# VHH binders against c4kar8, part 7

Target 1, 263 residues: c4kar8
Amino acid sequence: MAELSTPSPASPAPLDGGRGDELEKFTLRGARQILQLLQDLITHRGLITAHTGGGHSFMTAVLKVDEERGRVVLDPSPDPQANRRALAAPRLTCVTQLDGIRIQFPLVGLGEGQDKGRPALFAPLPAEMLRLQRREFYRLQVPLAHELSCLLKAEDLARKPVEVSARVIDIGAGGVAVVVPTGAAEFVIGGTLPACRLALPDGEPIELDLEVRNLNRQTQRNGTEQLRVGLRFAALPRAADTRIQRYIFKTERALNAKARGGL
Short names: E, the ipSAE of ESMFold2; O, the ipSAE of OpenDDE; V2, 0.75 times the mean of E and O plus 0.25 times the DockQ between their complexes.

## First folded at step 1 (VHH)

Design n1 (framework vhh_7n9e_1)
Fold by OpenDDE, second read of step 2:
Structure n1 (fold): chain B 263 residues (1-263), chain A 125 residues (1-125)
Amino acid sequence: as target 1 above (263 residues)
Amino acid sequence: DVQLVESGGGLVQAGGSLRLSCAASGFTFSSYAMYWGRQAPGKGREWVSGISGSGGSTAYASSVKGRFTISRDNAKNTLYLQMNNLKPEDTALYYCARDSGSYEDLSYYYGMDVWGQGTQVTVSS
């Protein structure tokens, strides 16, 4: 009976080794944000896999955040050897999940001690935390120079039909994200916007139905509020799908070429 | 298969109370924030309440704040909505939904996916 060696969970890629620009969007560096996320981990009693290097890891949890001392308290492993490895490691890579989102953060300067008479591990607060959500569909960030737009047929607060020209900020096989001025229209999650028009650079606008999937109010640097609307393609003709895929592919290729110094 | 099944709706007089339940299956329930929404006749879907995966955080639409309470039992894979002091304007098909939000540029974008069939709530004057 060949013991199916459970593939050792691949050591998570170091936070610093990832494609820098894409990871930045998901990296928290603000002290307040980090504290909040750690507190959320405590509240959710999330189990954390702490990687010590060399293919070794142990299960832990955040027990407490000590803001005054600027440290996090972790649950030690029941395995003394794991704790020794943790203390000897130059860096712990902590991996967990909260509300379906993968969270990864480094801890350095680990020490052991007691918290309220119980053995505990202590580390300074992480300098950064990464939150990664797996998307079903890849979303291309649309270059500003492309000026993609979507004409939305929506309703205002009085339920009167209005047309809103929205800037497309990202696009994928499954939909688009757009930004609109706050108050331009009323959007309801799960609602359908019929007969909208997506403008691509390569030809006539594509007429399509859109379903509202996400809403997020954002404050710009200049203090202006905008509404980000995530839209799913409710009914996309095959020809339109092909055009969208072609655009995404072409744009990605161009962006990659530029990143490599080819342009 | 991912499934949500609502129950507990019915006819109630204004000022009355109902408790809705949503049974979840086909996914790790505790890993997802959950929402209640409703759709009144001739109106679009509207958000009513949300709760984080652990239940540690809750949110409510202004229209139901102070009257409705969202909760969850992760051991039972069940979401609840306690509705008190019901009003005729609360009449709607109530549905539960799974969070489909994402993080981008250090902001969380809220969304919903996977709706149940809903349970009808009718509040008479």
Scores: ipSAE 0.000, ipTM 0.228, lowest interface PAE 12.1, mean pLDDT 84
Fold by ESMFold2-Fast, scan of step 1:
Structure n1 (fold): chain B 263 residues (1-263), chain A 125 residues (1-125)
Amino acid sequence: as target 1 above (263 residues)
Amino acid sequence: DVQLVESGGGLVQAGGSLRLSCAASGFTFSSYAMYWGRQAPGKGREWVSGISGSGGSTAYASSVKGRFTISRDNAKNTLYLQMNNLKPEDTALYYCARDSGSYEDLSYYYGMDVWGQGTQVTVSS
């Protein structure tokens, strides 16, 4: 029988764990597998988004793995406030990608110190890591030059219908992530945005229903806030799915060609 | 400093109604989306309902849509869940949560950073 548990107040906590059993096949629990994956992140210089709770995150990287002491060493943020939030957080949720495969893991018990005279963050090795080799979890970072947008149908802070043109920052088979200015519209996790329009290159905008899956508020260096919204495709017509897949594959191939010197 | 305190649970007969409350303190309540979740013995956690900061947008799990109504009173810093036509399957610990906005939902986990201790709802056949 599963234990009924209530997370501590102010601790980052998942709400709906019903899909946890499906993710077990993608969960790495072996010490050697975890160490190998962390070493792969170091080798490929993988950037990690570390979520500290309360709508805050910072960019980091694994600097080294100390197998004998059972800990990871992370690059601190250049923003001292982000480091203070991370150290105060009961848990970091770390998210990254390797070769288009999403990797996610928790870090608990974060401390700070020095690594050969340079500031560093330390945490015990995670007991588990998710390595999600599923098509719906792959996300292409949209090149800024593509100026991809999605016209969202939502409600403003006065409960009036509003259309918001949002910049698409990543896209996958299962959805998109977009950026909107704070205050442009209200979103609620689980809410449906009907008849939104996704503008892809080469053709008319794609009309689709989107479900809000996550929200991430970030304060920019100039003091303005922006809201990042993760959106799931509720249902895609075959033609729309084909166009989205073509865009992803074409863009990925072009980016890979540039990385190899334009072969 | 941030607190969420649930109340209003109890024992009720199938087909009955209950109204849950969640009293919030220590933050600007109207600036956050709020959520209700539940966990029954032997089952995983289930997201039940959500409401935006102004109350303008709401969302419901398919299992409760049409029977439950989420609402809020920003002047009183209080979140509500009106539960009608209760079923034995609704028996669970119910808890409220504040929107974290901080991590991705890949596992049916919604981004919440503050949780209450919960209030028990038991529905008799």
Scores: ipSAE 0.149, ipTM 0.623, lowest interface PAE 5.2, mean pLDDT 80

Design n10 (framework vhh_7n9e_1; at its last look DockQ between E and O 0.03; V2 from the best seeds 0.00; counts 0 for: pae O 13.1 > 2, unsure alone 63.2 < 65, placed apart)
Fold by ESMFold2-Fast, scan of step 1:
Order: structure tokens, then sequence, then C-alpha cells
Structure n10 (fold): chain B 263 residues (1-263), chain A 126 residues (1-126)
């Protein structure tokens, strides 16, 4: 009484097609490499965001790799509805970070059961895992104390020009992520924001053209909505690129020194 | 529950035109930016166009700029893509999407959004 199932449409993925080809060289397809990376996630207790499609996700972790049965064991969500969505999804897109390295992998055929008497989710081992080791994909989390900001030139809900001072939450070689109050300005993925001004702690603001790469809505504990906007640097002058890299390097060094010296 | 239903695809000759529609339900349509994406046979997903909630801002992939026009009717909860001067390279499954809602506090360096529907097939013959 088995039917051939029609494959579901592809799961969520970046719609910027320019990244797809360059990401292939960072895709692990060897069974030993995949098993080692999954084991590293277990050892470091890496938190994983599992996207179930339809704008839904939940937090999980790899608890165990069962090589004999060719499957991974995942920590279920404390939210039963999230687990039901995951089990109904044709595919999960799992995203995590390990020591500043972005890791992504698909899981297909999720099931539920128990591991050592505890609830667990099970899936076949992924056929591929993305491990982005390049510095241009690394993002520094900006310390709150730095009060790093970017003045964005955008349009409001009435299509009038507006300038929004947005807090920079992370920064990398290729761009920044900023936070703005929902409704402060309108953004569209692929849109260009000309002549924005990135304020670093030392010196004059850097004038930049920015491209909107992603948008995420977050509700804070006080009920206030924030919009998280990912912005790509359009071609940078060498001097601006050098200054941004210098800030990233100095900040990483200071954070690493604090972590090692913290008693 | 969010629903997006694409329609208007079909078979056309090179140089022809099609208008795609996406009917949205289950959310406040005017509060979300909307997007068209496509997937050609044997290729990855490609972003095509986007429009802000009010319709005041639009963006287009360089491959379609000047040929395609995105628009929306917030009173009818409908997104449109007017496709002119179609080329064989435009042959793909077309789907619409809204902004991805995300509660994770991790950084984002890639655009993520979900096709909510099955899409509509566009085939351009030479």
Amino acid sequence: as target 1 above (263 residues)
Amino acid sequence: DVQLVESGGGLVQAGGSLRLSCAASGFTFSSYAMYWGRQAPGKGREWVSGISGSGGSTAYASSVKGRFTISRDNAKNTLYLQMNNLKPEDTALYYCARDFEYSDTGYLDESWFDPWGQGTQVTVSS
C-alpha cells in the first residue's frame, strides 16, 4: 500500500542566485566530512535554527549521530506546534554558526520518537553540508558599547524621503545588518539605498551605496516590533574597505583578549 | 494561515508578453514587501523582482530590468508581474513570496524567503 510521492517544491533558500555557484566550493559531500562536522556541532553544543518553510523556524541541536542507521538525532522544540510543523515539512533548512563559521544543511524525512527515554526528532544524514570558511562571509557581532550606526536614506510609508539612523548589529567585509523600528521606512530586497553614512568610532562617517539583501521582523519582549535589515556594500573605495576591515580586526582582537582574560 | 496562489503562466513565443498574478490571504498584505522568484530547469532559484508594502519602491534583477514590471493592488490582496519582450531564457517556474519572518537573533548575510505556493510555469519558445 505504498504510493510514489511527488517531491515537494524546494525548501527556503537565498533568492540571490549569484551566491549559488560560489557556494558550491564550500559544500561538503563526503560522508566522513559530514559526520565530522555533525560531531563538531555536538561537541560544541551548537544551537541550530531549523527553517520548516512558510516563514516558520525553531531552535534545535544535534544530540547524536547514528552511523549504523544513517541518521541524526535532534532536540525537539519545547513548542509542540513547532514540532508538528517540522514533521509535516518536506524539508528542513538548518543554519548554525561554529567559531564564526556559517554552517547550513538540509534534512529530509523527519520523524519522531525517543532517545534514551527522552523525546527526539530523527532524520537521515544530510547528503551535503555548507561550511563557509571565507572571511567575506564572516560577520562580527558589534558590541553595544560601540553604538555603531548607519544613516540610511530611504522612503517612509507615504513614499516620502526619510533619513533613519539605524543601529548596526553586525558587520563583515561584504556588508552590515542594522535594526530599525517597524514602519520607520520601507525596504525591498534588491533595492539600492544611495549615499548612506556608516559611522565608525574613529573619524568621519563613510559614505556608501547599500543594497538590501534580507529583511526580518522581530517582536521584542515589550511588544515593540523591530525590522532587521541586511545590507550589502556596493563597490567600496579601497580607503573605505581598509577602514572597515581595520575596525573589524581591532574589535575582534579586543573581544578575544577580553574572553581570554576574563576570570 | 498564509496562502499565496500564483497564476497566469503559459506558453508564448519569444518577444511575447504574459501577466502573472499572485493572490494572497491570511496576513495583512499591505504590511509586507512582496517578491517574484523563478527556477529554471537544472538551475537554482533566482530572485526576479520585489515591491515594498506601499508599492513606492521596486527592485529588479539585471536580467529582467526594463522588460518586467512588478505592481500590487493592496485593496485586492494581489501581486502582479507584467512580463514583456520574453526570451527563451525566461523559461522557468515563477513563484511569489513575502518577507520571511524570523525570530532568531543570529546575523543574516543571505536573503531568505519561502515559496508559499506551487508556482506558475512560463515557457518561452524561440
Scores: ipSAE 0.075, ipTM 0.585, lowest interface PAE 6.2, mean pLDDT 78
Fold by OpenDDE, second read of step 2:
Structure n10 (fold): chain B 263 residues (1-263), chain A 126 residues (1-126)
Amino acid sequence: as target 1 above (263 residues)
Amino acid sequence: DVQLVESGGGLVQAGGSLRLSCAASGFTFSSYAMYWGRQAPGKGREWVSGISGSGGSTAYASSVKGRFTISRDNAKNTLYLQMNNLKPEDTALYYCARDFEYSDTGYLDESWFDPWGQGTQVTVSS
C-alpha cells in the first residue's frame, strides 16, 4: 500500500507587482477573509479580467466557491484559445473591482471540467488576495440640482494666476472631484492649490487648501472636452469637516428616501 | 502611439548626482503634465515628481523634495529629473509617465497610469 505522498501544495507565487512591506496591509491571507471576498465577488457578479501572460487576457467571473474541495469555479471564455492559454499558464492573474476597490489575486493549478453540466474552469483557492482601495473615503455623487462649486486658485497656460469656478461632481470626507473646462488652468498631480473655496448649500464657502490627486480628460457627448480633477483636502478645519460630513449625510438620506419612493 | 523612453540612469555613490531624461513621442507633449515614478526592488511603484504642461507647476514626493528637480523642454519633447544628494534608498527603476491616478494607498498599478517606457535603472551605493 504505497502511501501516495500528497504533494505539498506549492506555495503560491507572490502577486505580480505587489512585493514589499507596503502591500502587506492590503493583502488578505486569512482563509475566511479570502472566502468572504470571493463570495462577495459572486454576489455582485463582478467581472474579472484574467491575465494569462504574454499580454493576453480574457473576461471571466467567479461562479462558485467550493469550500469542501478548496477550489474556485470560474466562467470559461467563449474563446477556446483563451481557455487553452489559461490552462497552459503557470499562473492566472485575476483583476477586478468591487465597490471601487481594486482586487487582485493569483490562481495556480487551473483545470477544466464541468460544473452542473456546464463547462467551467477550476483552481485551488488563492492563498492571498490583494485589496487596494484607491480612496480612503467614500465619495457621494453630488446631485446636479445642488450645484456645488469650488473656486480653484490655479495658474493658466501662461503661468498667470487664475480663479476657476469648478462644478463639484462628487464629495467625500477626504476631498472632491470637480470638472473644469479644458485649458482653463494647469494642474499637476501632487500639486497644491491654496486658499480655494468650496461652496456648500448651507452657508458661506469653506476656504481650504486642495491637493491634486487625479486628472482625467473627458469628452462629453456634445464633443466638448472637460477635465475632471480629483482633489484631496490638504488642510481642512474641523468646523469645515463637520459641515462637509453633515452635507454628505443629509444628501445621502435624501437620495435614499427618494429611491424608496418617499419623495 | 504614445512612446516614452527613459535614459540617464547608472551607478552613483551616495551623495552623488544624476540627471534622467525622458523622450516623448506620439502626442502633443506640451499639452500634458508629465511625471516621474520609480520602483525599488521588492517594492511597489511610487510617484516621485510631476510637472505641468507649461512647466509652471511642479510637485515632489516628500522623500525627494529639496533633492530632486523636475523640468521639461517642450521644444525637444523631453522631460528631465535632476537628482542631487542621492541616497541608497533612491535605488530604483525610474519611469516617466504622461498621466497616472494617484491613490491614497500610495501604490501605483499599471492600470492607473498611461504607458511608460522601460525605465532607467538608478543604483546608489553606500
Scores: ipSAE 0.202, ipTM 0.654, lowest interface PAE 2.2, mean pLDDT 85
Fold by ESMFold2, look of step 5:
Structure n10 (fold): chain B 263 residues (1-263), chain A 126 residues (1-126)
Amino acid sequence: as target 1 above (263 residues)
Amino acid sequence: DVQLVESGGGLVQAGGSLRLSCAASGFTFSSYAMYWGRQAPGKGREWVSGISGSGGSTAYASSVKGRFTISRDNAKNTLYLQMNNLKPEDTALYYCARDFEYSDTGYLDESWFDPWGQGTQVTVSS
């Protein structure tokens, strides 16, 4: 691979060099397909996490597609600092979910302006969108009513043990994402949190070790910040795995039934 | 704006030691976990080590555990990597970062570093 170049610091790079090849089959490149998928996100009012690098992200949404100008229009954050980070980023990595399928796409060349007199962010249409149709990429968005929580055994800023009850915002076969107030505990990517407890609605909490995989200060739609922590399940026993899969399956069925009855 | 400047690299014999530094500015250094990564010629980037904001928690890649020590001095806004018992396989461009994602469990399926400088070269001769 003589022509492999070192990626610039501003661009994400695959660590294994070959992982992008495996994702190729999930990549949409047709202009018509991209426009339709963006329109689907608009129609379903999908919330998007936009990653700006440096461990920061903010919540946004696609407001419209301007086909004539070849650009997408995004909802800005009410937090000016989040908007400044987004405008300074060479690339925005947008992540969302549609019908349980993870959608990911880059935006480059982000600018600010107004749309119908309201502040907005603009970018050229993405050249590609990733639609990850594999079970290992699936993450259920946990209904707030379930009050799903994970008790984390961590350390506070003074290096003292602390237990933090963290709200679980999504769950999949390989892990969970949780939110905590900033400053409630300290984390490091690669670190292990032993003997945490995942509380599912039925049965006793599951005791498990968790590995920290990502940390993002996420600016919410109302402008407040929380720390989002991505956690991988370590050494998950089959019985625990079965309980997690059953929770996901039953919750999906209940959400589908409510969507039909809610119309 | 965020600035991270690596230094301390060089040519060293196998078995030797070297200490890397990363000078940070443009953000509240003590509020962020920090990371070292490396890239060998013709190879992909590799996570090496991480340290929490207070310095109370550390993590290491298995290939360097027991040989490398990450530390920080929050009064000087400086991150360090002490590298002992260096091997030729440690030869790489080393860089520090405030952000690293290597998990396929979050919203990002591809890992990244966000290195802020050109890094510092470490070359280990046999």
Scores: ipSAE 0.417, ipTM 0.784, lowest interface PAE 2.2, mean pLDDT 81
ESMFold2 (binder alone), look of step 5: mean pLDDT 79; pTM 0.802
OpenDDE, look of step 5: ipSAE 0.000; ipTM 0.237

Design n11 (framework vhh_7n9e_1)
Fold by ESMFold2-Fast, scan of step 1:
Structure n11 (fold): chain B 263 residues (1-263), chain A 126 residues (1-126)
Amino acid sequence: as target 1 above (263 residues)
Amino acid sequence: DVQLVESGGGLVQAGGSLRLSCAASGFTFSSYAMYWGRQAPGKGREWVSGISGSGGSTAYASSVKGRFTISRDNAKNTLYLQMNNLKPEDTALYYCAKGYDEYSLTGEFSDAFDIWGQGTQVTVSS
């Protein structure tokens, strides 16, 4: 089914596109930093989702860094077709997580062979690695019971002002994702929605300027469409930031307690 | 085995129009959202527009909304971009890209996409 185009730090989906310029500040290019990060992935036995293009991916791990030959050694897939796709791909996009921090890096020039008598995949060391350590990439899935809403100030098909109450499905320090009824409003990537109101459970609604970042149309099982809209906080006052962070922390703690035994 | 071949670019004066085409092969075209992106000299790729697999839903970057129209012909496995009221800032190589699913309208441009072809150059003179 349809999915929102907003990756979290734990998401296996590649992060790029219209946010590429903003990601430069999270990109590691120093050889020492890259080697250290790869070694950290080995030490923590981090699982890596390697995307080979065409909607295909496989699960791998870094087994070793061969500094003398300037390459990484990867665990091949038990699926021979996945390995064939990987070897045929011009590039792998590798996505993983270390302590809640999203890590993404490219591998170009994949080859196959053996390491200590076992099948292995080899690639040159990546020239860059993305490490998203900022809390703005963390997303809390909003419980349906909270009925969290955001009143959006948008335009309809005729460019007339319209106010739409949208259900908030996820929230982070950098923005929210909402569900809007199909046809209720028009959204433009990069467009600003001024003076929207985010309703949190405690206190008055928070007035926010929101920028449209992502759009996905999701077809429900009954055949109807709903629009999922990713919205970035364009201007976030300190008081609003504090309230949003408190809501996220409080909700996450309550959800963790439920997962551990229904507290 | 996914192949995307862009065409229809050229030199046009500001205020003019162009229609770009993308011929797709190697996958079930109607099962995937499709995108147009562009890359100006010395800049990274940016997403321009997206269309769902059925053609029932579209999205546009704010810089092109009201001027560009994305469409598709699933019987011909072809994606289109109608560009009106062109500006010098629209000068770029234009690429089409295959989405990850039928419904996602905004594409994160990544090497994980099946982006095949050299693109089609659009040059808008002042």
Scores: ipSAE 0.000, ipTM 0.198, lowest interface PAE 17.4, mean pLDDT 77

Design n12 (framework vhh_7n9e_1)
Fold by ESMFold2-Fast, scan of step 1:
Structure n12 (fold): chain B 263 residues (1-263), chain A 124 residues (1-124)
Amino acid sequence: as target 1 above (263 residues)
Amino acid sequence: DVQLVESGGGLVQAGGSLRLSCAASGFTFSSYAMYWGRQAPGKGREWVSGISGSGGSTAYASSVKGRFTISRDNAKNTLYLQMNNLKPEDTALYYCATDSYWEGLDSEYTYDYWGQGTQVTVSS
């Protein structure tokens, strides 16, 4: 219950697009590809962090692609000062994520006006967009209300088979982190837990093999110990991968929508 | 397959220094922000520091600001934490992490810790 030493999470820092060939293979320059990606951001209601320079940023979204005028329409900030900074900036660096893919693009020549009677920001279509796909690093902090669980097939202290229902605290395309009661099972880094069952909303539990990657003993506020276990999906069937990614994406969009609704 | 291997911990007197290293493999290191977190005995996880993929931006927890320096060598796929003027309160298991989901420098509790960590013990 101690005060956290770190401030609330800030907007994601932009990647340095000027680093040459390392990012070039992930850069889209085709007009149709850029239009499709922007449309995907609209369809999925992706929140965008727009960096205006000098450590300043604001949250926005693509509302519309105006193909006839060659421009994007963006949701203005509720903070007038943020909008003034954006309009004064020579360039916005826009950062977002879609289906575990980092997306970054510049906007130059920002203007303001109205779209269908509502305030809006406008910019020419970007000439390039970075689309960096690394599914194994996509992590979602699981909302406590979702009560996500994974039934682990492990061994106890006497090396007898046990089944332990563990609470899932985070989930990504590459694995989950779970918490287990102290003494419920023994875990060895690099060990494999076969035929575990991950319970996601909307369907039967997913049966999968998990590899133990890390162990972290944690003391709760009430003084009880629990063990946090990081688990990698050893072999993930395509159907299971699709269901996990769908859950992550749906939950992320719901959390982003709630954040926008609160403002 | 992501691998993160921390090293450089040890026993040190208060006021001393240590340099931690994290060797990364299995991903395009220069494209991802990296973080250091720690866990003291009997306590929860605490974010310590973060660095952008290019190294152009860094952030620190208030408890370590001015004493610790995060850096990276993208040619060697290695993350560093230079720890100066160490205090007994810095005693913890130190982990490096990456997270492309929220690639922010001040993100709490969204890190993917795939290593065993390296123990730092500061005697008084």
Scores: ipSAE 0.000, ipTM 0.108, lowest interface PAE 18.0, mean pLDDT 75

Design n13 (framework vhh_7n9e_1)
Fold by ESMFold2-Fast, scan of step 1:
Structure n13 (fold): chain B 263 residues (1-263), chain A 125 residues (1-125)
Amino acid sequence: as target 1 above (263 residues)
Amino acid sequence: DVQLVESGGGLVQAGGSLRLSCAASGFTFSSYAMYWGRQAPGKGREWVSGISGSGGSTAYASSVKGRFTISRDNAKNTLYLQMNNLKPEDTALYYCARGPEYYDESGLSYEMDVWGQGTQVTVSS
């Protein structure tokens, strides 16, 4: 199903090769549009996952846009190793969300220094930014208060069956992303996890099969590491699909209402 | 120095079997998921199979599921692919890859960090 070095057609990664013409309509190249979008990320305190290659990433944020010098200022990781990987990388791929819309952009020429006496990372303004406005790319970031979990059936490092309760961090029509403790279980891209249980706030857990689509070891802003696992829903019963869509819709509506209400 | 060396390819008749081996050196073999990929002339690389570090989890492309079996011997630092009921469309250069335990589908980080040179499999009709 999955191609090594490239994802399969079922992959949630929309920016890979073979989609060039389709993604062009979502690509921003105007300097003013890019500046405005970066400022919007600052205003909304958007957390950014910066991918440094080799399956490594760290959490960051845009601290400011220096229009005069043509650069962005990023929050460095408290983990020096994550910062060294970032500085050594030929390119960072930055991924974030704004109001459910996936935003992705490259940063090239990363450097380090200080901003007002505090450590900072600096990079030239990106020449392009991707803003995916289609609903099929929408991922709801799950509020921590909802305590969504998915019980995964996997194997540990000793090949023993293990059940891992994983926190659901985002959810869409096609799948979920979860966080598991490092070392709790083994995953392989393309692998199937049968009879997992997704717990939504209302009703019985949903039993479903999940396919591993991506693996990423992420260094959080507090310096701790977590394993993020992207999981695709295998064929869902209609009732399960309806319940998941209802949860997404209701939560999105509540979040939008809160934003409009000025909370 | 990290190195992957494939062997076991050859010419076989349709319906036949081959077992490929990949000898790994220069790293802690059991700490990495390992993968088999293939590339036919004029086509892109195609993922075939994957196996976790301990060997407990495996995955297969739909085109080979039920016919191919991936396995590993961590004491010998060797990855295997048992190929049964081979078809002419299985003709390709087969290579093994060391994946990072963690990799991402963002496009820029899809590459495995080490690839072998490959071993040719030719299936005649």
Scores: ipSAE 0.186, ipTM 0.617, lowest interface PAE 4.0, mean pLDDT 80
Fold by OpenDDE, second read of step 2:
Structure n13 (fold): chain B 263 residues (1-263), chain A 125 residues (1-125)
Amino acid sequence: as target 1 above (263 residues)
Amino acid sequence: DVQLVESGGGLVQAGGSLRLSCAASGFTFSSYAMYWGRQAPGKGREWVSGISGSGGSTAYASSVKGRFTISRDNAKNTLYLQMNNLKPEDTALYYCARGPEYYDESGLSYEMDVWGQGTQVTVSS
């Protein structure tokens, strides 16, 4: 009976491990922000996995933030060996979740002591905290073969109304992401595109209002620049919502079946 | 080097007005949508306003709609935010940012590829 060694949960990548510019936008460095987030962790009694290196970790929690002393108080492990490892580690990597959002932060200079007569671990406040947001809504990557499109009613550079046929690259209950040629229309985050038409394979296009939620310029392999536009469904009729959900479900099922070798 | 530099912040009484500026350098300014955001003490980043590359399209957060006006001068590579009827709740560090940006459906923050250091706006009651 080969003991399937449950792959040791991969140690979280160090914050400094340089997915460079992409992580910077998710990194909090403001003292007030950090304090607030730590306080939120306290309020929600968030359990923290503290990684000490070498594949070792222990469960802890933030017990208190001492602003006057500029330190965080952590719950020590019930395992004395874990605490020894933590104290010996040059860096503690703390990982937790708050409201479905992954939070990661380093602690350095860990010490042990007592807080109000109880054993505690102490560290200076983290210099940075990484908050990785997850999309609330699952987004299905649309198969290229489905050729989903969205007719966008937008304005060009001269504020003239234009209709842009955009390929849908992902879809979820809350919206779609589309790609358009650069310069085809002007978009601004927070802007509303009224009376757009989403084409699904199963029937007539769905008329809906869309709100621009994100913009991303992408350079293709061939050197062509495209604009990825993230769009939220601003007003979606119930019938349309049902159709979209049905499409997503059907497509996911098909993709899963194919992945299992069934198709 | 791509750079954004905000200016125009300060102390103002409730009901007062300020005009913020953001000087852009190191990129083709007119090719990018620009945005204002703010961060109040103890709060996360909040989107305030956006403007398209040409300036033809604008958007505003509900909290500032009707009071704030975003504009740009592409010849001067400058973004502006006229803030009228300021309220104590408008107290924040205001920053400008370049697109492309990402908005998370969670509503926590916008992802901006370039942003300035910010200018402090304080509105007294």
Scores: ipSAE 0.019, ipTM 0.353, lowest interface PAE 6.8, mean pLDDT 83

